# Designs tried in a protein design chat: VH-VL binders against q9yfq1. Part 5

Target 1, 117 residues: q9yfq1
Amino acid sequence: MLPVNPRDLEKMMRRLGIKVEQLSADEARIVLGSGETMVFRSPTVIVMRAKGQPPMVYLVGDYTVEKPREETAAEITEEDVALVAEQAGVSMEEARKALEESGGDIAEAILRLKGEE
Short names: E, the ipSAE of ESMFold2; O, the ipSAE of OpenDDE; V2, 0.75 times the mean of E and O plus 0.25 times the DockQ between their complexes.

## First folded at step 10 (VH-VL; framework fv_teclistamab)

Design f4 (at its last look DockQ between E and O 0.53; V2 from the best seeds 0.00; counts 0 for: pae E 4.0 > 2)
Fold by OpenDDE, look of step 10:
Structure f4 (fold): chain C 117 residues (1-117), chain A 123 residues (1-123), chain B 108 residues (1-108)
Amino acid sequence: as target 1 above (117 residues)
Amino acid sequence: QLQLQESGPGLVKPSETLSLTCTVSGGSISSSSYYWGWIRQPPGKGLEWIGSIYYSGSTYYNPSLKSRVTISVDTSKNQFSLKLSSVTAADTAVYYCARHTYSYGWYSAFDIWGQGTLVTVSS
Amino acid sequence: SYVLTQPPSVSVAPGQTARITCGGNDIGDEYVHWYQQPPGQAPVVVVYDDSDRPSGIPERFSGSNSGNTATLTISRVEAGDEAVYYCQVWDDYSRHYVFGGGTKLTVL
């Protein structure tokens, strides 16, 4: 919560040609360049817009930082390999390689093998 | 060059549903920068915004028409459509489809219009 | 609901300057767009985002917006400028595109 009266803030910003909107959110997430994610719980969201300028968004509240979800290398199962091999018309070895390269994504592996990517 | 063209019946009976389609040519409807809208104009009167749709399916409607209006998009056909239910004589108008931009938190003007199609509500 | 107010008609002689106003509460805080609609034709944007002009629109068309009034100015008016002109804004509060009532420009 901003200690400033929202109406007063809006009035002040309008004098500067800035439109201010306050919103309530259940959650906000910011994915950082580091791969970490800032997670805000029940933040106040303040959107500021000015003509000819990119909007600015302020998140007001407590937050935690989550580590990047280690893409658990989806355990490539023999069933997955067999499915890819059958669908793409390739050997089990080729199918396994494609799955490994696709991080276990069956659809992507099939597309790679079919030359559609 | 991007072009919009309205199509549908020019005559609708009272209480029925008005249905129009806008076909987009010369460009893709699946753009993050644009919304696709419907505007109508009764004979001899001004312009009224009906609603707009984003390629994802997100919609905005005129509050006065919201209960009767459905706008949809078909990205595979490069089309978007308007349905207006329970029509009356007051819904007689030229109906335009048009494109408007959205950027930096602002909705801008309708920069490309169809030629418009007259829809008459009559028994 | 947000309302835009335009004069119903404006008359000018050829070669003179026409000014069409669009009134709205704090309209200066909003982007205003202007459309020209010749008889029997679809509207065409002539000024957008207060003062920007699309390609193909003559420099004779200009726009301004401040306070409670936006203005479309057409200099060196020609017979071909005779049309109905509409102002428009997006109202953030109601999330609604709002048109003015339109102004018929007559070239005498």
Scores: ipSAE 0.586, ipTM 0.797, lowest interface PAE 0.9, mean pLDDT 93
Fold by ESMFold2, look of step 10:
Structure f4 (fold): chain C 117 residues (1-117), chain A 123 residues (1-123), chain B 108 residues (1-108)
Amino acid sequence: as target 1 above (117 residues)
Amino acid sequence: QLQLQESGPGLVKPSETLSLTCTVSGGSISSSSYYWGWIRQPPGKGLEWIGSIYYSGSTYYNPSLKSRVTISVDTSKNQFSLKLSSVTAADTAVYYCARHTYSYGWYSAFDIWGQGTLVTVSS
Amino acid sequence: SYVLTQPPSVSVAPGQTARITCGGNDIGDEYVHWYQQPPGQAPVVVVYDDSDRPSGIPERFSGSNSGNTATLTISRVEAGDEAVYYCQVWDDYSRHYVFGGGTKLTVL
């Protein structure tokens, strides 16, 4: 059983007329019709193109969802930060960041912290 | 309908900066569908792409010229510009501005060209 | 450095068919564009995306692209077709528009 080396795979794709490019990205964002945004941190981006076909872009990696913010969105208080830090078992600074990313939503901030590494 | 017109000095001294402007008329330079490019042709020779710009200011340059080229866009004037620094006699050419598209990862043809302007580099 | 190779010149009699080739390794995997440049004038695209014709270009102009060769075909050649013809691709690897060296079509 031998692994397919990258050069053999590249030759195989070339014979099929498929261009494959891998890009390093700091961030990728998908703005959904709901107004929410999927945010990928440091994803691997793979672009596949073949003549006569639409290109395909693959994003490989974890993502989070940013909710739209209201102009009158709740302010984040120090009491909110303390509650998130206590419930999620993280530092005050980690809790503040999670609350900011969650638009002040305490429940979402806690879930975000408990669901990520 | 849409037209491109080059303008600028026809004579530039060696070591100075060549500066040209392309004016877009009959349409807007602020289009998500198009890139705006510069191509040159030395007398009696072939065509060489210099670079292209998107209306947001994003640029792409010919690697052989990149260190000497600046392309810019002014959407309020419906214009884009070329600066080529440290010119020599080898930079004597007819300079064209042209439009092209980018769609689904493919850069398409230059479908609209200006009339071209000869720039001579001589002392 | 992707290179496109064209013959320097092609001569045909009026009414006959001219074929101008553009050679490149695996050029059939690229979209090829063709420009006509009459003497003293700016280039005009006559065929794009291998075989598509812009509005206003006569049906006598056609293109094909397969394997290592793209071809511009001009049927029923007229004296007004005398020009230099350039092929062109975009090379993703060098991120560079590449033009062929040009083919001078002479109608005799």
Scores: ipSAE 0.108, ipTM 0.634, lowest interface PAE 4.0, mean pLDDT 86
ESMFold2 (binder alone), look of step 10: mean pLDDT 91; pTM 0.936

Design f5 (at its last look DockQ between E and O 0.32; V2 from the best seeds 0.00; counts 0 for: pae E 5.1 > 2)
Fold by OpenDDE, look of step 10:
Structure f5 (fold): chain C 117 residues (1-117), chain A 123 residues (1-123), chain B 108 residues (1-108)
Amino acid sequence: as target 1 above (117 residues)
Amino acid sequence: QLQLQESGPGLVKPSETLSLTCTVSGGSISSSSYYWGWIRQPPGKGLEWIGSIYYSGSTYYNPSLKSRVTISVDTSKNQFSLKLSSVTAADTAVYYCARHTYSYGWYSYFDYWGQGTLVTVSS
Amino acid sequence: SYVLTQPPSVSVAPGQTARITCGGNNIGDEYVHWYQQPPGQAPVVVVYDDSDRPSGIPERFSGSNSGNTATLTISRVEAGDEAVYYCQVWDDYSSHYVFGGGTKLTVL
């Protein structure tokens, strides 16, 4: 909870033509340009809007920084390709392409090939 | 040019479900910039927003009608539809489909409208 | 529920200026949009975002919004301006598009 009375803040901001909304979130993630991700757990979210201006969002709470999951490019193994090809009923080439597009996720690749995604 | 056209029966019996379809031409309904809405106008009365739908299927409804209203979208047909259940004489109105936007945190105005279709609830 | 209040009717002589008001609590904090609806026709937006005009709408149509009142101003009124005009906002609290009751503009 913000130490400032939300109602008081709202009133103050309204005088400035700014609409303030306070929301509760279970989680918020900000992917930084560096590739790192800021992860907020149960943050308070404050949204400020004004006419003619882009909205401003404040996240209030503790956060952790996660390094980009080195997408270990799951080495698409020939076995993975074969499995996808067999299960989806497609050629090895098609299966490989689907796996590449799915980042090596076999289940996703199969779903893509079956038209379910 | 974007065009919206309402279609459906002009007569519905009390307690039945009113069903309308809006066909969009001259533009894709699968745009991230727009919402697709229904607005009605009883004879001689004002405008009432019924609800809106995003191409993803997210919906917003008028609270007074929420329990009876279902809006759906068919991106393959470039259409969206309205169902209003348990109709009464009070639901007699011209029904419009329309487009509106959402940007910078604001739901915007209805920029394109269909011509409207009269639906009469009568036994 | 958020309510927009419009006068039921406004009458003006040709060439005069018509002002149609839309009242709402702190309406100045909201974008107000105005629609013109001629008899038997669908509404057409004439002013949006308080004061902007769509392409094709004459400069005679203007809008303002502050405090608890938005106003549509139609200068040099013509016979063709006779219609019902509606104001409209989005209410964040109820997540609801709200229309005013409409104002019938009569050109005398």
Scores: ipSAE 0.528, ipTM 0.782, lowest interface PAE 1.1, mean pLDDT 93
Fold by ESMFold2, look of step 10:
Structure f5 (fold): chain C 117 residues (1-117), chain A 123 residues (1-123), chain B 108 residues (1-108)
Amino acid sequence: as target 1 above (117 residues)
Amino acid sequence: QLQLQESGPGLVKPSETLSLTCTVSGGSISSSSYYWGWIRQPPGKGLEWIGSIYYSGSTYYNPSLKSRVTISVDTSKNQFSLKLSSVTAADTAVYYCARHTYSYGWYSYFDYWGQGTLVTVSS
Amino acid sequence: SYVLTQPPSVSVAPGQTARITCGGNNIGDEYVHWYQQPPGQAPVVVVYDDSDRPSGIPERFSGSNSGNTATLTISRVEAGDEAVYYCQVWDDYSSHYVFGGGTKLTVL
């Protein structure tokens, strides 16, 4: 049996009409149905095409996942509520509501409460 | 509705430069999906591709004409142009501008054509 | 450099089928496009990617491509089909757009 030579593989691909191209890419992004984004930095990008078929793109490399922009409120503790109430001069209930509306951001909650006067 | 329209002098003296402009309307020339080309047809003869340009300025020319041809694009005017230098009577032809695509050898056909303009090279 | 060869003319009786050939070395490995050019008018694509029809082109226009020959077939030919027909490829190895010499279809 004859061993497979890399040059013979290149000949076979050309005879099969398969065109292979490696692209230079700084970044590739795949936005998923979940809303998350896969981010590839400097991936190897390989495009393969043959007549009668759609082109195929292969991304090879490590990636990170970026979550969609999320404004999930930080955990609001009784200590946070007490601090906002003290700083803004309002009731605990008013402070809690302002913290909830500010996504748990103490400084923003105080600013809103003071600015409403 | 996308339309292409050629404009320029219909008569050019021998040895001078033929200059044509194609105005694109009903669409943007700054599209990443399309190339913009010039094709000519001498009276009673076949079609000859002259060259094409991408909106970034990258050009591709017919090797038989390359030494005499310059194609340019002005994205602010939605136009591209042809200059063919040192013309002779053999350059008398109807000149068409046309749009086409290229994606690794697919969709490389001319889907929109101008009506064409006759350029005569004569004293 | 890639060369496309077409017969200079084809004559067909009304209602019959016209076949216009486009010869090229290994043309079956390329996508072939066909243009109709009526007298005094700009070309119009009638078949692209070997066998696809643009919107508005009658189904009696069809195309095939294999080996060294691509063929445009026009069934039920009518007088309005009289035109010159060109085949065209993009040769991506030479980055060159290539047209055939054209075939004049005459309907007698």
Scores: ipSAE 0.031, ipTM 0.578, lowest interface PAE 5.1, mean pLDDT 85
ESMFold2 (binder alone), look of step 10: mean pLDDT 91; pTM 0.930

## First folded at step 12 (VH-VL; framework fv_teclistamab)

Design h1 (at its last look DockQ between E and O 0.29; V2 from the best seeds 0.00; counts 0 for: pae E 7.6 > 2)
Fold by OpenDDE, look of step 12:
Structure h1 (fold): chain C 117 residues (1-117), chain A 121 residues (1-121), chain B 108 residues (1-108)
Amino acid sequence: as target 1 above (117 residues)
Amino acid sequence: QLQLQESGPGLVKPSETLSLTCTVSGGSISSSSYYWGWIRQPPGKGLEWIGSIYYSGSTYYNPSLKSRVTISVDTSKNQFSLKLSSVTAADTAVYYCARHYSYGWYAFDIWGQGTLVTVSS
Amino acid sequence: SYVLTQPPSVSVAPGQTARITCGGNDIGDEYVHWYQQPPGQAPVVVVYDDSDRPSGIPERFSGSNSGNTATLTISRVEAGDEAVYYCQVWDDYSRHYVFGGGTKLTVL
């Protein structure tokens, strides 16, 4: 039963060893295991603290779910590998690995191989 | 047993930067359960909270000192530090490092012995 | 800024009960912590979260918090209880740890 007076509610919670705090936030983001992100705009944040326990946080407000940015894996071509190998003075295998680690970015791969990053 | 120990110069000139380090022993500073704080006490006066830091680097500062205070943490050394810039005689105090439980703003339960820092020309 | 008000001093005879007050606006809504500071020593928590007592602190030390006043009660006061006592809260509005001015307890 929710008491009419919020202060009474807080008092009741205190008797249970729980402190209730209300905060305002401009934005809150929750990154889900699915890779999606819940975005709350101007939510009210309710923090309940129990003695010696991790706090419970409630986000109150509307939210949207953002999909993870589909990173189009740039296709690494043999030409790209050859270019990186030549520029960095490394083997084709090393160049390929660097390109894979850089997501196909030739410039980044070269920098990694040269130790300039 | 967890222990805190303050270290640094006991004398600082006016306008210079006060620098102290707190060394944590008997436990890891990289605990999600605690904040690490600095508290000072001018001679014959009361206690004043300076700021607190989480092992991740998140900080809270006393609003009155925020513009001059920097607290940092070095997890590799199991230390956290205080820098107070532009010091004056008013910054003469015993400086304590202490910890408090992070799940809420609890009491400082473990303290260092404190170190006196005197600001004098 | 949030201010905690303590009496500068309290005097009691041995064996009697000392009460140290800490005043603050709606302080009852905050968790109050109490520290004992003997001369030349670092503070020690004697009561936290209004009324909880750390391990090793005698049952003679107790705390209460309601309305605009928190109180530290020390029963059967001993000579060793002579110290300065500070109350403390975290103010959610200013995001600031606030200490009282301290109360010197003298055992007569």
Scores: ipSAE 0.031, ipTM 0.690, lowest interface PAE 4.3, mean pLDDT 91
Fold by ESMFold2, look of step 12:
Structure h1 (fold): chain C 117 residues (1-117), chain A 121 residues (1-121), chain B 108 residues (1-108)
Amino acid sequence: as target 1 above (117 residues)
Amino acid sequence: QLQLQESGPGLVKPSETLSLTCTVSGGSISSSSYYWGWIRQPPGKGLEWIGSIYYSGSTYYNPSLKSRVTISVDTSKNQFSLKLSSVTAADTAVYYCARHYSYGWYAFDIWGQGTLVTVSS
Amino acid sequence: SYVLTQPPSVSVAPGQTARITCGGNDIGDEYVHWYQQPPGQAPVVVVYDDSDRPSGIPERFSGSNSGNTATLTISRVEAGDEAVYYCQVWDDYSRHYVFGGGTKLTVL
């Protein structure tokens, strides 16, 4: 029995009610809910359809994950640092560190510092 | 029952932009199963596909027209639109909107009634 | 660009069989669809996926597709079958829909 060529397989699948198409793609990107992106370089793309169903796309190949752009902490001003230092009774250096750890949230930084002995 | 209806000006001056809208009724344009297309037919001539759009905004265009064509979708209005720039008398045609299953290899199963657009010469 | 070639016209007597051809390089590797367009009306698909028939289309309409030729066959032709018939494919290489030039079926 000789192997079926790809076009004969496509015709056979069509008789079963499944349309199959293979695509060549330079790149595919899937942006995830986490903000990360799966990046496929030159994947094999298989599109499968049955009537009355949503289309399905299969990506076959290696991928890398690109992390989302690092969120920028709120800008921390010297006024913010001084406020935290005064309200928490700590040095400017300690206040700046707490603000950096709190993403620039003054109230959180103060509460964190006040929770220490 | 899903229906498509073309609307827009029936007369367009040469060098201007032809603009049409297709309204989808009896169903949602936001189906993952379908693409939405524009096809034209000059009087007494054959059918020419212009382009198609998925509800997410992804488009495919006829290569012979793509420099002049923009297709867009407005899911909140259940509509998709055609703009064809720099028209000439050769763009006089009946313009149809039509639906086909997603990713391009299925038939156009639902057609609008068509609207004649005349480019005055 | 992928080209579909149809004869401009086909004439057939009532009750006989009409065969309308659609020629294309390796068209047997494509899914071929056929549309009927009565005068002054929008096209209606009569055969899709080479040989499948939508509900409401009589069994007299059938299709085949192999090699370089797809064929729409209309048996027991009626006067009401007079229309222009178009074949159509999606061309994966150029990524566009291609219609044939149309065939005017005359019943006489």
Scores: ipSAE 0.014, ipTM 0.570, lowest interface PAE 7.6, mean pLDDT 85
ESMFold2 (binder alone), look of step 12: mean pLDDT 92; pTM 0.937

Design h2 (at its last look DockQ between E and O 0.11; V2 from the best seeds 0.00; counts 0 for: pae E 8.9 > 2, placed apart)
Fold by ESMFold2, look of step 12:
Structure h2 (fold): chain C 117 residues (1-117), chain A 122 residues (1-122), chain B 108 residues (1-108)
Amino acid sequence: as target 1 above (117 residues)
Amino acid sequence: QLQLQESGPGLVKPSETLSLTCTVSGGSISSSSYYWGWIRQPPGKGLEWIGSIYYSGSTYYNPSLKSRVTISVDTSKNQFSLKLSSVTAADTAVYYCARHTYSYGWYAFDIWGQGTLVTVSS
Amino acid sequence: SYVLTQPPSVSVAPGQTARITCGGNDIGDEYVHWYQQPPGQAPVVVVYDDSDRPSGIPERFSGSNSGNTATLTISRVEAGDEAVYYCQVWDDYSRHYVFGGGTKLTVL
């Protein structure tokens, strides 16, 4: 019985008009229309080429999604702190802490403080 | 039309570094469909591929030269470069930059510069 | 270590057909490209992917590739065809470009 080796398999695929190549990649990124990015770490990258056709690329592996804008605390101004302190009847220090815990959302900070009383 | 032009010194002393730049005109070096390569030809001899670079900076080198060769790209200047260290008389050659593609010719060098002779001599 | 072997020279009279060979183990499994290099000039691709011609290359340039031999055929040879011709492949196993040694076409 004649075993099939990798070179013979490549010749068989080539007879069908398909050239297969595995690429070495440290990372692959797909930038989506939403602005999100799919990030693959050390994926298996397989390129399949048929004569007269565009190449086909297979990315195989786990990925993560990077958002176009990271979730961060909203910028908190001294005017925001003063408003929360006045509306909730608390110190500036307590209002600042509530705003920080609420990601800069004034309404949420006030509701938290009023619920604590 | 896209054109490639080599530039750099035509005379390099032994043990020094050969440095060449290829300028791409009439098109952008920042193309996902093309690789940018260096090929050399000693006088009266055949062609030898040195290495290639993708616009993102990924490089591919001839194994026989890889210890001495560095290829880089500067997309802001639309250029890519070759450095070959520790040169000897055997490195005397015409140096070509060339583009290669798999968009319509699979791994063919479809556009070549005119070439520049670099002589390694004391 | 993949090697492409070309005859060092081919001589042909004007109007005749020149055949330039490129030998390699199982070269028929590879896409072969051919370059023309006139004296003192840079190479120009004349055939790619075994048998395809770039725009602007006359149809009298043709190529074939099967088994262990690729062939560049130039029909109705003209004096302006006098050049060195190189074959070239991409070797998937070594991941590098391989050129043949070149064939000088002399038009008698």
Scores: ipSAE 0.007, ipTM 0.567, lowest interface PAE 8.9, mean pLDDT 84
Fold by OpenDDE, look of step 12:
Structure h2 (fold): chain C 117 residues (1-117), chain A 122 residues (1-122), chain B 108 residues (1-108)
Amino acid sequence: as target 1 above (117 residues)
Amino acid sequence: QLQLQESGPGLVKPSETLSLTCTVSGGSISSSSYYWGWIRQPPGKGLEWIGSIYYSGSTYYNPSLKSRVTISVDTSKNQFSLKLSSVTAADTAVYYCARHTYSYGWYAFDIWGQGTLVTVSS
Amino acid sequence: SYVLTQPPSVSVAPGQTARITCGGNDIGDEYVHWYQQPPGQAPVVVVYDDSDRPSGIPERFSGSNSGNTATLTISRVEAGDEAVYYCQVWDDYSRHYVFGGGTKLTVL
């Protein structure tokens, strides 16, 4: 898909007022509206630019599609809530809310609660 | 009317870090349309772009200064800041903060602060 | 690195036309912006995107850009036009704002 002579392509595109840049990337990720993610490993990136136009980016390479990680809502246990409440010096209700907002991450929940002071 | 104002020490010792803040008034720094930049001008010399920051924290730096420059933004204060480390006499300049677009159209700096002189001297 | 080249100075008599050039490799492919900097003041955009003029800037100021040269034209030059003028581009390749060296316009 890439021209044998990138210089020739560049020259051709320049005649059209289009600047072409070829870049190397280790990885490219595109999060789709479906929640899936296209993952390119070591793709070639071609960027085309023209005055007054948004740039066009082409990813050249094989890709895989990753399904959205079902965030297993970590079951917030009463023990977790109690721990957060104790550590942050807040009510059980406040602790529970913070844990829910933090996806069950105890450390993050505590930080959130302490940061609000 | 949107205004930019530079503030910070006017004198910095060699090897220390130059620190400036730009305060934005008359509008929000949290605009999706604009970047916020720093430009300097040594006495009697031309203009040099230092770097720019988006309200999200994305930055662009002058390659020649990248290793010494840090630009940050504080949306809560409607400010963005410049840090330039390991300064020498060559860093003596009037420092401007300015606004510019980063669209596929207008890239010009359309609003400038008045500038602040920073002198590097022992 | 991308370099913009300006003449260090241009002199014109009042009422005449001043032309300030900005040279760069394939500069015609880039949007060129022009700034006026009066002595002791911050720069002000006088022309942007090659030929557009901001509100408040007189029609005497115009710009063009093609090939390897951009030009700022100031017609009917006035004493108040005496300043240093800078051209500028954003270089997409290096992701770098580049300024010319500046041209001092003297009104004789």
Scores: ipSAE 0.445, ipTM 0.766, lowest interface PAE 1.4, mean pLDDT 92
ESMFold2 (binder alone), look of step 12: mean pLDDT 91; pTM 0.931

